# VH-VL binders against q9nrl2r1430to1533, part 34

Target 1, 104 residues: q9nrl2r1430to1533
Amino acid sequence: GGVHELSAFEQLVVELVRHDDSWPFLKLVSKIQVPDYYDIIKKPIALNIIREKVNKCEYKLASEFIDDIELMFSNCFEYNPRNTSEAKAGTRLQAFFHIQAQKL

## First folded at step 2 (VH-VL)

Design t3 (framework fv_pamlectabart)
Fold by ESMFold2-Fast, scan of step 2:
Structure t3 (fold): chain C 104 residues (1-104), chain A 124 residues (1-124), chain B 107 residues (1-107)
Amino acid sequence: as target 1 above (104 residues)
Amino acid sequence: EVQLVESGGGLVQPGGSLRLSCAASGFTFSSYWISWVRQAPGKGLVWVGEINSDGSSTNYAPSLKDKFTISRDNAKNTLYLQMNSLRAEDTAVYYCARDLGYSSGRYEGYFDYWGQGTLVTVSS
Amino acid sequence: EIVMTQSPATLSVSPGERATLSCKASQSVSSNVAWYQQKPGQAPRALIYGASTRATGIPARFSGSGSGTEFTLTISSLQSEDFAVYYCQQYNNWPLTFGAGTKLELK
């Protein structure tokens, strides 16, 4: 990717981090606090990891960046039942992401 | 009696758009969450997405990406599915189905009544 | 996403016999499983929800059981109208997912 594309990814991840519903996604889930998480979720990811990948120029295509964000939401919905605050936050943040991602 | 009637299906070329409608009668439409479910010819059922009772919230299957938008008009007792950037793999019968919303802190999500379906064929 | 695996793909039985259909989830879905019947050219019809509760108007010969990852639909005394495809569905997690179906056919 180009410098402009990397700036677009950084801008979008910053907007996600600032969103009120980002709290389940800021950092990787703790194995100590949630012991069964890593038995269920095989490809864990979080916004801090995605941001590091952007800064290290690991995304060559917008589709790769979008896939990692979608993986993050997919993990949320797979682990958390639909009636939980985590799942509800995830649905709102994903909708926000889809609107913002139209610029990519 | 509860009825859901889909319409708007037809033949569309790849890359095209189509808007499906689902007309509801026999129940208080504005009190129910409604889903779209599709079924490719000879294949199984695939959930497309859902909309809450007042239309303020929608959820979609991640595998279907950004190409589907669900909306509703409670004054007209009608549900809509906007379909953009259609591809051959979107060929299916599209059903609207009534699902239970939150009840006593639980979201049930099973489909108690279904429409007859409307066929969308994406072909050149 | 949670994968629902139904077995067998096809079950050949005679009227009056018992049919047992299996549905397996890739992870626990509690009791949040529904079963649907679909005949050719028709929309699906709800049979069971909450793993074991019969939907309104469904005959007593249909029963569901199971919790967690393993679920069963049993039809205790098959009638000619019961030959159809049966789908299980989990509604515990998003996205909602269905099994590939079991076709119940005349022996």
Scores: ipSAE 0.027, ipTM 0.755, lowest interface PAE 6.2, mean pLDDT 89

Design t4 (framework fv_pamlectabart)
Fold by ESMFold2-Fast, scan of step 2:
Structure t4 (fold): chain C 104 residues (1-104), chain A 123 residues (1-123), chain B 107 residues (1-107)
Amino acid sequence: as target 1 above (104 residues)
Amino acid sequence: EVQLVESGGGLVQPGGSLRLSCAASGFDFSRYWISWVRQAPGKGLVWVGEINPDSSTINYAPSLKDKFTISRDNAKNTLYLQMNSLRAEDTAVYYCARESYGSGKYDDAFDIWGQGTLVTVSS
Amino acid sequence: EIVMTQSPATLSVSPGERATLSCKASQNVDTNVAWYQQKPGQAPRALIYSASYRYSGIPARFSGSGSGTEFTLTISSLQSEDFAVYYCQQYNSYPLTFGAGTKLELK
């Protein structure tokens, strides 16, 4: 990607971080608070890691950026039962992401 | 300015109950895990328990889980500690403390602390 | 429960000297250790997280190291405001546990 695509990624990450439903995704899941998480989830990721990758220009294609965001949601739904607050927040934030990602 | 302010401490009789409050300001309270930590006069720090952003997960020190209840009201930016069946050994300054996000590593240390509220259990 | 053992209980040092504080965990805690400073009548102040990372605003003279079961907090050139009690804490396993503290006093 070009400078325009990088600016779009930065803006979208900022929009996700500011969303009310971002709280399960702001940082890597705590090993102490959720000790079995890393036994189940083999590719952990969070918005702060994605933001860092954007800032370091590690995404060459919009699809790579989208794949990391989708991985984040996939991890949420794999670990958290459907009716948990985490899964509900993930569902709402993913819908918001799909609308915003149309700009990419 | 990120701030936590505890209140509700005071003198209570053995066997009594007390509810502490922790008022948060200067940050998005609804996005943080918050802990209660106590400290007996002249002694060290002892973890009481913690609560996640939406109250679906609450963890307690095993010795305190039948006695203490942690809750929060995100609309009021306030954390609570309900203390029942209090004994002399529960005399302590009670702190609320915010768990840090840090750099995205496994970083659940307490970055911001309140000034504490003193609970004295005596007859 | 994981027991955190701090040594020495009290360390008497002069300004400008180096202070080295030890913290040992009874079980492996990886790097999930934090350090706090507490002055009389005040709340604890966060210094170090993940064994070695300083919180924003903490002077560079404070450094942490260690992994597994042995951890160290070093203050390279003591200032008068550094005389306080220091606590280590593990956040690897429930319940969360603190050491008994090391009191750093002026002598």
Scores: ipSAE 0.005, ipTM 0.634, lowest interface PAE 11.5, mean pLDDT 87

Design t6 (framework fv_ustekinumab)
Fold by ESMFold2-Fast, scan of step 2:
Structure t6 (fold): chain C 104 residues (1-104), chain A 124 residues (1-124), chain B 107 residues (1-107)
Amino acid sequence: as target 1 above (104 residues)
Amino acid sequence: EVQLVQSGAEVKKPGESLKISCKGSGYSFTDYWLGWVRQMPGKGLDWIGIMSPVDSDIRYSPSFQGQVTMSVDKSITTAYLQWNSLKASDTAMYYCARHPDYGGKSDYYGMDVWGQGTLVTVSS
Amino acid sequence: DIQMTQSPSSLSASVGDRVTITCRASQGISNYLAWYQQKPEKAPKSLIYAASSLQSGVPSRFSGSGSGTDFTLTISSLQPEDFATYYCQQYNIYPYTFGQGTKLEIK
């Protein structure tokens, strides 16, 4: 396909990044700003890391890509109480992801 | 070919106004934020600021806030850097550079394509 | 503002050498670090983004590593065209600050 074409995985990551509810997921959580995060979350991940893995062709199966996205949401719900803005954003973005992932 | 083409060298006196340009071509202009960098003769790179071509979101370095104005004309895919009153300390090479803007939410890629630079000389 | 400090400020090396340049942030920046190469009288060229991702068209002898506050640029086997000044830049938090630069000179 050419160097300028986006893979299906990158197209989906771009859609997630552009979504209004992506703000908690764009970058890894800072240890300095949230010191207890890495005591609770053992497999941290964010959209920037997932995009890097896509760019490096590290996903061999769609299931591996989906697993990393689901891990990101699982981490959100584990760390953030369900009534927080982060958890509410995660719930809406996860629903959006499930609709888009049907194309994979 | 993706390019940022900057306006030509300028020689000015202190107190004069100046507006330099950076024209994007070969890409979707509104998908990238536009940044400006100063390099004084023999010195390192100094970040001025960045702006969205779509939104009114403009971010200046505190050192440059109030010293320069960044603007964009989307219809001709051109960004501008402007001074109302130049100082001798403004003598430098000025670079523009683009930064991916996936809906204004992603800054993952940093600055990937740079203009060739505009040399501004301010002397009495 | 986040301060970026490069080490060394200058380095002399020979063709074929492994060269390492380090960059330290005054606070955590995750992986939002880029490396740029600048040759005399030319615009900077992007080498690495997101601390370790190689820009398209950049030779594989260049690599980046690190996260948080400590970062390294490595050239595995120095070539004549690699003699230049190298800059790191954090783009995690505004303003997007640069390191002071490392001048790589022929020995």
Scores: ipSAE 0.000, ipTM 0.560, lowest interface PAE 15.4, mean pLDDT 84

Design t7 (framework fv_erenumab)
Fold by ESMFold2-Fast, scan of step 2:
Structure t7 (fold): chain C 104 residues (1-104), chain A 125 residues (1-125), chain B 110 residues (1-110)
Amino acid sequence: as target 1 above (104 residues)
Amino acid sequence: QVQLVESGGGVVQPGRSLRLSCAASGFTFSSYGMHWVRQAPGKGLEWVAVISYDGSNKYSVDSVKGRFTISRDNSKNTLFLQMNSLRAEDTAVYYCAKDREYYGSGLYSYGMDVWGQGTTVTVSS
Amino acid sequence: QSVLTQPPSVSAAPGQKVTISCSGSSSNIGNNYVSWYQQLPGTAPKLLIYDNNKRPSGIPDRFSGSKSGTSTTLGITGLQTGDEADYYCGTWDSSLSAVVFGGGTKLTVL
């Protein structure tokens, strides 16, 4: 990956973190608070992990970055029923992401 | 070179405490979940505890809950196991092991791909 | 005591094939990925198989893993004296919220 790509990924992650609907995605789900989460979700991920991967230049292609963001949303919809506040936040944030990802 | 080196084992009386350390090198320690696994003399492997890459998630086997605490210091690339109220049945070689899952919670069974040489804890009675 | 059941020992001659079984339940092997570990005498365990049937870099193809339902097997072909070791299966147990290991199988190459 180039410097331009790294800057674009960082900017997009910052915009996601600042969004009102980012609260379910900021950090990994607590095992203590949600004990069955890790039995259902086999590839957990969160915005703080994605940001760290950006900072370590782990994304070689924009598609790899997009795949991790989409995995985060997929996990949300797999675990949370559609009428939950988590699923609703995920739906709105994913729509925002799709608009912003046009910059990539 | 990727390696884990345990230290802090020794011989102690029942009811005493020990703190084990595991020094990591050759990989990005802060990116991986870490496990403690023990093996009593002549016995099989017994999982003890896990900690996520950032320390936010921890879990341990029921027999050590309330007595053992897993922690990590990512700035020093070091994993710890604080062992309180030691019992004769805690006598074992203690291994630290790296989880295979990059940025994983440490709670998923992806496998433990790097192991230390172990440090021996003997609780004599 | 072990949640996962392995035979305590297995033996075969050099050049032969051996299969080591590991049986569990839906809460562990049935719904989760399995790993296999080799422990040579006096050494730390070494990962042989992860994700049921995948080999880490450096593990020869004579080692293989497979999973069917609530059971998993480790296959070793072309046995060598250097394969004498204890072998452990391991996985996550959803009901215990813990990593569980089999009791171990001692392989003797006669």
Scores: ipSAE 0.000, ipTM 0.597, lowest interface PAE 11.7, mean pLDDT 86

Design t8 (framework fv_erenumab)
Fold by ESMFold2-Fast, scan of step 2:
Structure t8 (fold): chain C 104 residues (1-104), chain A 122 residues (1-122), chain B 110 residues (1-110)
Amino acid sequence: as target 1 above (104 residues)
Amino acid sequence: QVQLVESGGGVVQPGRSLRLSCAASGFTFSDYAMHWVRQAPGKGLEWVAVIWYDGSNKYSVDSVKGRFTISRDNSKNTLFLQMNSLRAEDTAVYYCARDSGYDRGYSYFDYWGQGTTVTVSS
Amino acid sequence: QSVLTQPPSVSAAPGQKVTISCSGSSSNIGSNYVSWYQQLPGTAPKLLIYDNDKRPSGIPDRFSGSKSGTSTTLGITGLQTGDEADYYCGTWDSSLSAGVFGGGTKLTVL
């Protein structure tokens, strides 16, 4: 234990945030820029919200944390067609997440 | 001409395993998400599982989680469903279906195979 | 129990019109496009309607779809004996992360 010791969830969220393909997921989708998003997506979530939940110790089980991350990707693929930069980034970031999540 | 041909069904006892295959032809298989849908005798359609175009994302209905695994081999234009720990309630005709979208697995099913029959009996 | 609710059966005479309803929730029909499938006896299902109200090539305009809120309807006009089949609505459920179907409606044409 040092000053840089972090929870497994916090370390994984930090790795996701730093990934080149995290840009569609860093914060909630803007209602101004994408007005129909909240008509289609009923459970919006983003990495900043997940990170705050980790910091507040709101995840009691690894499955709850994994469910929120998977919800984030599910929302991306539901809203965005495959040929979009968002969907392509989501596909690559989700694959990265699945590899990292094997530790949980 | 788009074709989907299922195989691998049969009659098995509870607890056994089967692997279903769906051979695809007439389109670029690697551009499409693929689904398995089943239908018990005299009952309605039940969605089973989907796999994205590149194999990167998979979803399955809760009743088969931990027992069934969907996979694909894009080099062979083949979709698979590995079915473990089979139960009487898994008895159904299993259809392979192509997602109409070029990648995502929650559009509509524009082409269906003829189905392969799985009977789990004690 | 199916996630989407359809009447189990409907019947009408040749030449008449029927509508088949399909009801869901905000996580499925309310958020996603709906499709309809026809299953003739002893055959695989066939796509009838996609994206709520569009017909694939080869489907006659006697078949129509509509969606309002969390419900969708399949309309069939000029009924023919060859329309006797089971009809299914289908969509994605965002809360379940799963495809879902209605329980099916058996159409009998006398």
Scores: ipSAE 0.000, ipTM 0.554, lowest interface PAE 15.7, mean pLDDT 86

Design t9 (framework fv_ficlatuzumab)
Fold by ESMFold2-Fast, scan of step 2:
Structure t9 (fold): chain C 104 residues (1-104), chain A 121 residues (1-121), chain B 107 residues (1-107)
Amino acid sequence: as target 1 above (104 residues)
Amino acid sequence: QVQLVQPGAEVKKPGTSVKLSCKASGYTFTSYWMHWVRQAPGQGLEWIGEINPSGGSTNYNQKFQGRATLTVDKSTSTAYMELSSLRSEDTAVYYCARGEYDILTGYSDYWGQGTLLTVSS
Amino acid sequence: DIVMTQSPDSLAMSLGERVTLNCKASQSVSSYVSWYQQKPGQSPKLLIYWASTRESGVPDRFSGSGSATDFTLTISSVQAEDVADYHCQQYYSTPYTFGQGTKLEIK
């Protein structure tokens, strides 16, 4: 193909993916490996799903995109105790997201 | 093939309780949530609650909290909904429906035939 | 609770016409919307999930679109077997809620 300029949402997702603290959020939690995750988390989501929605032009408003990213962080904090590496990564990545989201 | 088998009809008096069954087959019972949804005559669909057969965890529509109780019997792959303190307004077709955990498949993909519950004096 | 409102309440179409059914959420539900077809005397059947993903076995003439608060189910060329009630559902937040339904009839 050709070279394409990234949309604002895709640029932000790429920045999140590249962040050191993105590791808990890159893909959906495996329900085979962590079966109790889906007992607790009713709206599982991850950066790969959000990026897929961006690429399919499914976000009409910035608020819709922001809602999905915030849902991802909310799930992290609901499942993972505050002192876990996952929760700490989520706290730092969420702060980074809030700064970047001011551009939307 | 996935099947959810429900009894056809139940008739109950106001103030009594009913326990409706939903027999699942054709899939791994503990790998999917089971939802309960009702539909009053000529009305839309109303979600009652959901249960995860694997751990027994439940979520209820607050409108039914305390009146509806969802349970499962893993040995027979059967889900149950018990509804207490029945009123004429509870007259409806009651469906069980299979739901998935995944965000892309967290819908009710297979539905039972429904049980018509009639509550009358 | 999130309220789902469908429009129109009912419509009658001629065979082969393009029909559009609308569903609005009282607040953003992202893409957590599914559509069900219910024929008289039958249980609901899943048509669309994740706002726009067609369930396996559902004819290509059915498509879903939308996000946040505004969702649409489109039947590109309506057929006689499409006579049914159509229900949208949000599964973003419990309690999961359905619209009141749209009845599709053929003239």
Scores: ipSAE 0.000, ipTM 0.587, lowest interface PAE 13.9, mean pLDDT 86

Design u13 (framework fv_ustekinumab)
Fold by ESMFold2-Fast, scan of step 2:
Parts: C-alpha cells; structure tokens; sequence
Structure u13 (fold): chain C 104 residues (1-104), chain A 124 residues (1-124), chain B 107 residues (1-107)
C-alpha cells in the first residue's frame, strides 16, 4: 500500500528502462515511422507511459501495474514476428520482468 | 513560449533559387517532427512533407518529391525548405508546423503549433 | 492518397447559431482526424486532434465527433471571432491530406 508500493513500481520501471533489451519499449511506437502499427495494436503502451502512471499514483493494485507491463509485451509479440530483433528483445525483457515482479 | 518563427516574405523570378527558414524556440526541438504546408493564393492547404530533427529522416508528399528539399540544422533549431529553380506555380504562402512524435499512439500526430508563414511570390 | 471532402464548402451563420461542418474520408482513418481554424491573413490554428480531443486553450464551444470515415466539427454557440475557414486533416495514412476547407461567413 501507499508510498512503499509506489517506490517498488518506480524502481522496477527504472530497472526495465536500464535493461539492454528495453529499446523497443521506451516510448510509444511512432505512427509516422511505423504507420500500420496502430491498425493492429488497439491498446498501445510503453515504459514512459507506465512510469508516468506510477508517478501520478494511477495504479491502485499491483495487478494493474503488472497488467500494463504484460500488455506492453503482448503488443510486441502480436505486432512483431518471432524472428525479429524486437520480439527477441521482448522475450528477454519479459523473462527479466517475471523474475523482478516476484518481489511485488 | 513555444514558437515557430519563419523567415520574411520573398519576391523572386522564375529560375532563381530560394531557401526559407523556420526557427523553433521554447521547446525541445529534437522531440518534434517539422512539417511544411503550402497554401496557394485563395486555395486550401497542401501537405508538402515532414522532417525529423533527430536524424534528418525526411518524408515528402508524392506531389512535392523532387520539387523541394527539406533540411534541418539542429544546432540553431532551424528547419529549411529549399528550391533550386523556382516556378511561377510556386507562388504561395508556406507554413511550418511541429508534430508530436514521442507520444506515438497516433493521438498526437496532428500539428499543434504553426509558424506565421512565409509568402513566396515568383513573377517575372 | 486518401481524399478528404468537407461539407458544406461555405456556410453563412449568425452569432449564437449552432454550426456543424462535416468531413468525409475516402477510406477508414479510425480517429486520426484533426480540425484547424484559419482566419484571414493568419496561420492555421489547431482546434481538435484524434477526432474529438480539444487542443489546450481552445474554447469549449468547439467539439469534434466521428470515427472511420465520417466526422463532424460543431460550434455550439457561434461567436464573432469564429468566422474563419475550417480544415480537416487525416493523419492515419501518409501522405497526410487536408479537406478543401469550409468558409464560415456572417449571414
């Protein structure tokens, strides 16, 4: 609850951002650079959005925070074929997240 | 204050070269794409293209490909639109405007801040 | 390229009137539609993005609606400063295209 939960979410987001495999997830996918992304992905999200939600105290339950992180990975795997650099980065970062999230 | 300030009006002859500018201030210049729009006298808005200040990635409208060159000098937070050889049909008001690309959900890809415009008149 | 068609091309109205301008895309653009206001001798001003989201500083009498191919801009109670030309723009598919404009004139 409260301050301790928000600190834990912020620390985990910072760890994700600093991970070598975070590059596909740092910011929302640009519609200018990837025009068909938003035709396929109906609930876009990225680490900068999640971090802002943490800072604004929008996560009331740890499950809501975890759901947003999992949505981010789900979007990655839905859009990107398995053999892409994006999908491979997502697979490794998701595994890292699952280990860290055990502490939540 | 967030502003885009464009260079002053130009009067040119057909065949002359021209480079007009759009200077950004009051914001992080590299966080926004710069778009260019043409408006011929008494007509509507025509999309020219966009340029990224980060990597100078450029996308032209098919109707303007090869007719104009877009460039950026991020050290002075300025975008440029250039013609090698002007035609009378280039007579128009030219606007620059910024596009938010970091919040790329498609919701913020509209122009939010516009320059005041540069009137280009090409006549003999 | 996506064609954007506005209706009407011109409209005469009185202060206090409710004004509606429509914009139609030649194919689906979801909600990637913006509205701009241009006063004589001035640069366009952004009014609405994402079909219905009001830009900061724009009066609440302006509203947008629609999705897919049919969109509307509504001014609930027209003010003297609202006489201008209005443009829609799709930003779903490159190149980004504008409607031909709707000129709103004093009746």
Amino acid sequence: as target 1 above (104 residues)
Amino acid sequence: EVQLVQSGAEVKKPGESLKISCKGSGYSFTDYWLGWVRQMPGKGLDWIGIISPVDSDIRYSPSFQGQVTMSVDKSITTAYLQWNSLKASDTAMYYCARLEYDFGSGYYDAFDIWGQGTLVTVSS
Amino acid sequence: DIQMTQSPSSLSASVGDRVTITCRASQGISNYLAWYQQKPEKAPKSLIYAASSLQSGVPSRFSGSGSGTDFTLTISSLQPEDFATYYCQQYNIYPYTFGQGTKLEIK
Scores: ipSAE 0.000, ipTM 0.559, lowest interface PAE 14.0, mean pLDDT 85

Design u14 (framework fv_ustekinumab)
Fold by ESMFold2-Fast, scan of step 2:
Formats: C-alpha cells, structure tokens, sequence
Structure u14 (fold): chain C 104 residues (1-104), chain A 122 residues (1-122), chain B 107 residues (1-107)
C-alpha cells in the first residue's frame, strides 16, 4: 500500500506531548499531590484522555477537539496561580497549540 | 523481573460470587494499567477491559459491561476481577496483562499472568 | 467495534519454512497493532507491537509489517518452538479487539 500517516488530531496531540511544556498535562492530577484539585475543577481532563477520545473517534468536529484542549488549559489557569511553573508551562503550550491548530 | 501472578483455579456453581486476583511485582505498579482477557475453552482471546491503578479509571468492553467488575488495591499491588452471580457461560481461562500507561506508549499487553481457570457447572 | 480477521485460520508447515500470517482490520488502525504467540496451556507472549517493533527478547526471525488495514507476521525460518497459535490485536479504538487466531501446526 501507500504511505500511511497519523490523522491530523493524532499528529497535533503527538506534537503537544513532545513539547517541553507538556508535563503538567500528560495525565490527570493526583488527589495525593493536589488534595483540593477536584473541589475546584469540575471537568478534569488531560492529554491521555484526549488521545483516547481521538482513538475512539469521539471527535466529530475539529471544534470539539479544540474545545477539549482549551478546557485542559482553562483548568490549568483556574487552579494554578499565574506565577507557578504549571501556569507558565500552560501559557507557552497554549500558544504553541494555537499555532499548530491553524493546520486543522 | 516483571511478574504478574494470578490466583488459583476455581470451581463454582451458577449463581455464586467470585473474585480472582492478579498480583504485580518487579516493576512500579502504578506506572502501568492492568487488563483482563477471557479465553473460552478452545476459543480465541476476548478483551474484557483495563483499569488504572492510580485512580481506578476503568474501560470495559461493551460485551462485558455490567457482567464483571474490575478493581485494584495498589497497597498490595493487586488487581481483581469479580462476578456477583456466575453463569455456566463464564467458564473460561482469565488472563491479566500489563499495559503501558504513558500517552506516547503503545497500548498493547507486554507481560501476561499465567491465567486463572474458572469452571462454572451445576 | 473493529473486527480483526486473520488468514489462514490454520497452517501446516515444516521446520525451516518461511511462514506468513495475515491480519486485516475492518477499518484503519494506523500502526496500532500487536502480535502475540500462545503455546498450548500457556499464557500469550508478546512478539510485536506498533505493527513492526520486535519485543525485547524475541528472536529476529519474527518480523511484522503493514499499516492501515492489512498486516503481516512473518517467521523467516520456522523452529520447533514456533508451533503455536498467533493472535493479532488492534489497540487504536476501544475495545482493543483480537483476531480469531491462526494455529500453526507441524506438517
């Protein structure tokens, strides 16, 4: 057969995960590490959950995929004070995402 | 070395409850998901589902949703598969297997337990 | 659910033969495919993941190829310990379905 490539959503999520600033977003926040997180954040999400949704073909529109990524960043900024390493990583990764999302 | 050690063979009657176990050792238990696979006598492999030992997040196959319950006790590095009421059709070999949890990892089963034979007959 | 179909369902071969087993997905799964070997009365053992990546400790006579919907497992020179049932599994979309298996028997 011909060349087989990753879908656009898979490619974008791979680029996000490989980014140096992805570390706060790779998996759901631990209750042990952050006991009050789930009292504040009502719709938790992380890149591993988003990858699973892509694999299940649960995103019918690019806007649904973008909404989940934006929810992830929104949660980060809601929970983490602006001067934290988490918030700074989120700011840089979100800017990177906005550039890459132009390809969708 | 990585090992998944499963509980011994079970012989049960229809309607009885059962809980089988899978104990992990030789690796960081919370760094991998645990899956369960059924093999009916003389048949192929059926994917039951997977569970995260970190937060007990579970993904069931639609065919097994509501028929079995997966759980984990990370303090003793053990995963469980449970039936509330066994049926003759539950007679099978049940395997547990380890799956990488890293998002960029490959979600295949790299190490398997030896299996637990469950026989349900009247 | 994605259906995984293996061909042939059974195969007879002799030591030293080149053996090819195929696996077809009912829809595209990229390279998210694994191959397992199961000997009688034993648990399955991982052989290949990501369609073509050899599991650590598996002999180099085993190789995998393919992408999308069509995949192949090849044993370049069959050894006595290779007589077993082989299963493919897709891990792209839940549930992570297995093929029905290919039984490799002595001719």
Amino acid sequence: as target 1 above (104 residues)
Amino acid sequence: EVQLVQSGAEVKKPGESLKISCKGSGYSFTDYWLGWVRQMPGKGLDWIGIISPVDSDIRYSPSFQGQVTMSVDKSITTAYLQWNSLKASDTAMYYCARQDYEWLGDYYFDYWGQGTLVTVSS
Amino acid sequence: DIQMTQSPSSLSASVGDRVTITCRASQGISNYLAWYQQKPEKAPKSLIYAASSLQSGVPSRFSGSGSGTDFTLTISSLQPEDFATYYCQQYNIYPYTFGQGTKLEIK
Scores: ipSAE 0.005, ipTM 0.590, lowest interface PAE 11.6, mean pLDDT 87

Design u15 (framework fv_ustekinumab)
Fold by ESMFold2-Fast, scan of step 2:
Structure u15 (fold): chain C 104 residues (1-104), chain A 123 residues (1-123), chain B 107 residues (1-107)
Amino acid sequence: as target 1 above (104 residues)
Amino acid sequence: EVQLVQSGAEVKKPGESLKISCKGSGYSFTDYWLGWVRQMPGKGLDWIGIISPVDSDIRYSPSFQGQVTMSVDKSITTAYLQWNSLKASDTAMYYCARHGDEYYLDSYGMDVWGQGTLVTVSS
Amino acid sequence: DIQMTQSPSSLSASVGDRVTITCRASQGISNYLAWYQQKPEKAPKSLIYAASSLQSGVPSRFSGSGSGTDFTLTISSLQPEDFATYYCQQYNIYPYTFGQGTKLEIK
């Protein structure tokens, strides 16, 4: 575990960040640009936050890491209607994540 | 070292076009928005706008909308501010500055500034 | 647009003094306020973000406070290098407007 598990989480986060459909998930949603987001979404999260948690060794179990990634997708689908570019990107990136996560 | 390096001083006549640059180094260029600020001689700071290097999303101040164009070339970590037709009232020092952070676009102010580009427009 | 008003427009002080500069927003901006220092013929330098968070490398004699509409920058013991013009900026809503500046001069 330990170092090997952190390398696996880091590699997966990097692959998600580099994916063409990562753009809605790279950073927290701006309160200025989307003022109602934080009224609807109570546990905001993004890939940069997850990456920081990986770097600080805050994930003790693979399930905790997977839960944060799934929360990110859940927030996307809750806020964004299904026909938006954000929701479509989220659907494709989530499918990619599920394939890669089989290796964890 | 995190730096923003701007192009050199410009002396132009009214009606001429101009494009000035701001090159970032020492950080992940796409992790920060890049803003532009005007300071007319002896005056305070005027916010022009901000651009995201990730997707070229641009937010202009209403006072500068249509007067100036912001753009980026992320392959050379450079942002640009462009005029199609300069006016004497464009005479000012122009600063670029990075804004936001990798976590939240609106959590930080403009934390790193370029040295400025002096633009003089006279007949 | 949100108007940012600084007070005073200019202030004279001596080394060792405690200096206070205020900034008022025309509308609520939560804590989305930054303070900048500008010395003659130099680019502005970031001092404080999120109303009270000190930027890395800024001396601890600088502090910020406030929320909503009323904000304060304090220099607890003025040093010779602190004589400059100070600007506040709101970044709650576009456009991210600056105050008019406060010039801090030697008595």
Scores: ipSAE 0.000, ipTM 0.566, lowest interface PAE 13.1, mean pLDDT 86

Design u16 (framework fv_ustekinumab)
Fold by ESMFold2-Fast, scan of step 2:
Structure u16 (fold): chain C 104 residues (1-104), chain A 122 residues (1-122), chain B 107 residues (1-107)
Amino acid sequence: as target 1 above (104 residues)
Amino acid sequence: EVQLVQSGAEVKKPGESLKISCKGSGYSFTDYWLGWVRQMPGKGLDWIGIISPVDSDIRYSPSFQGQVTMSVDKSITTAYLQWNSLKASDTAMYYCARSEDIYSGYDYFDYWGQGTLVTVSS
Amino acid sequence: DIQMTQSPSSLSASVGDRVTITCRASQGISNYLAWYQQKPEKAPKSLIYAASSLQSGVPSRFSGSGSGTDFTLTISSLQPEDFATYYCQQYNIYPYTFGQGTKLEIK
């Protein structure tokens, strides 16, 4: 059940946050630093938002949690060219996520 | 004229606390991140981490995580590097350096401070 | 962490020589590589960024090339003020890492 699922989501988010490649994903992209981001990305999300949703018990299914994490990576690859530090960090963190998500 | 001016040399004993500073001038302080680099005597450059002056977002090297604290006071355009308890192995030159934000893809160090020599001995 | 290896660790050269310093990354870093010059008892200075872009104010005798894992800094005609230690740095993946440095000395 629910209690075990929430604990698993929290553990996985904490592992993602502590990962070396989490830096592009910790907070929403700054409108001041990247003003065109929100013209291109229509559903912005970041690990701090996902962690808040976990803490508020907003994920009813593991698939909903996984969908939000995948949206975060999809946004990264949509905005950032493949050869950027953001895209490279995203590729590594996504691979790490896929391995850890097998526990869900 | 872009300048990063660092605080003066420090001589400390093991176990003492220390906070060194890096003051930016000649540019829009909040438009650039500030990083710290250690150089042990006679050795190369070690990347400590970088900090955003806008929201104090911080990226540490794993080797320095928990060993030092980076902070910023944007009202006086100054970044800080702090130790709660110094070790002899902290003896080094410490440089601050400016970079564009991490989203730009140009977050190499374009301007450097003159360095602060920290000596920790008995 | 990404290991940056420079070669040679030191070299001796004469004024007017063409000097080449190489830098190898243990993993692909695209073009997110910078070169810095450090003179004795001075702070480093930025020379090259994005593997091949010359920093404003740096003499045109300095050039950079490479992408992925293998990078080169070239000084086309060495001047007396160029005797220094040169460092490469990757700024693609945290933690950002420096090469060990190449010391350029008078022959």
Scores: ipSAE 0.000, ipTM 0.574, lowest interface PAE 12.7, mean pLDDT 87

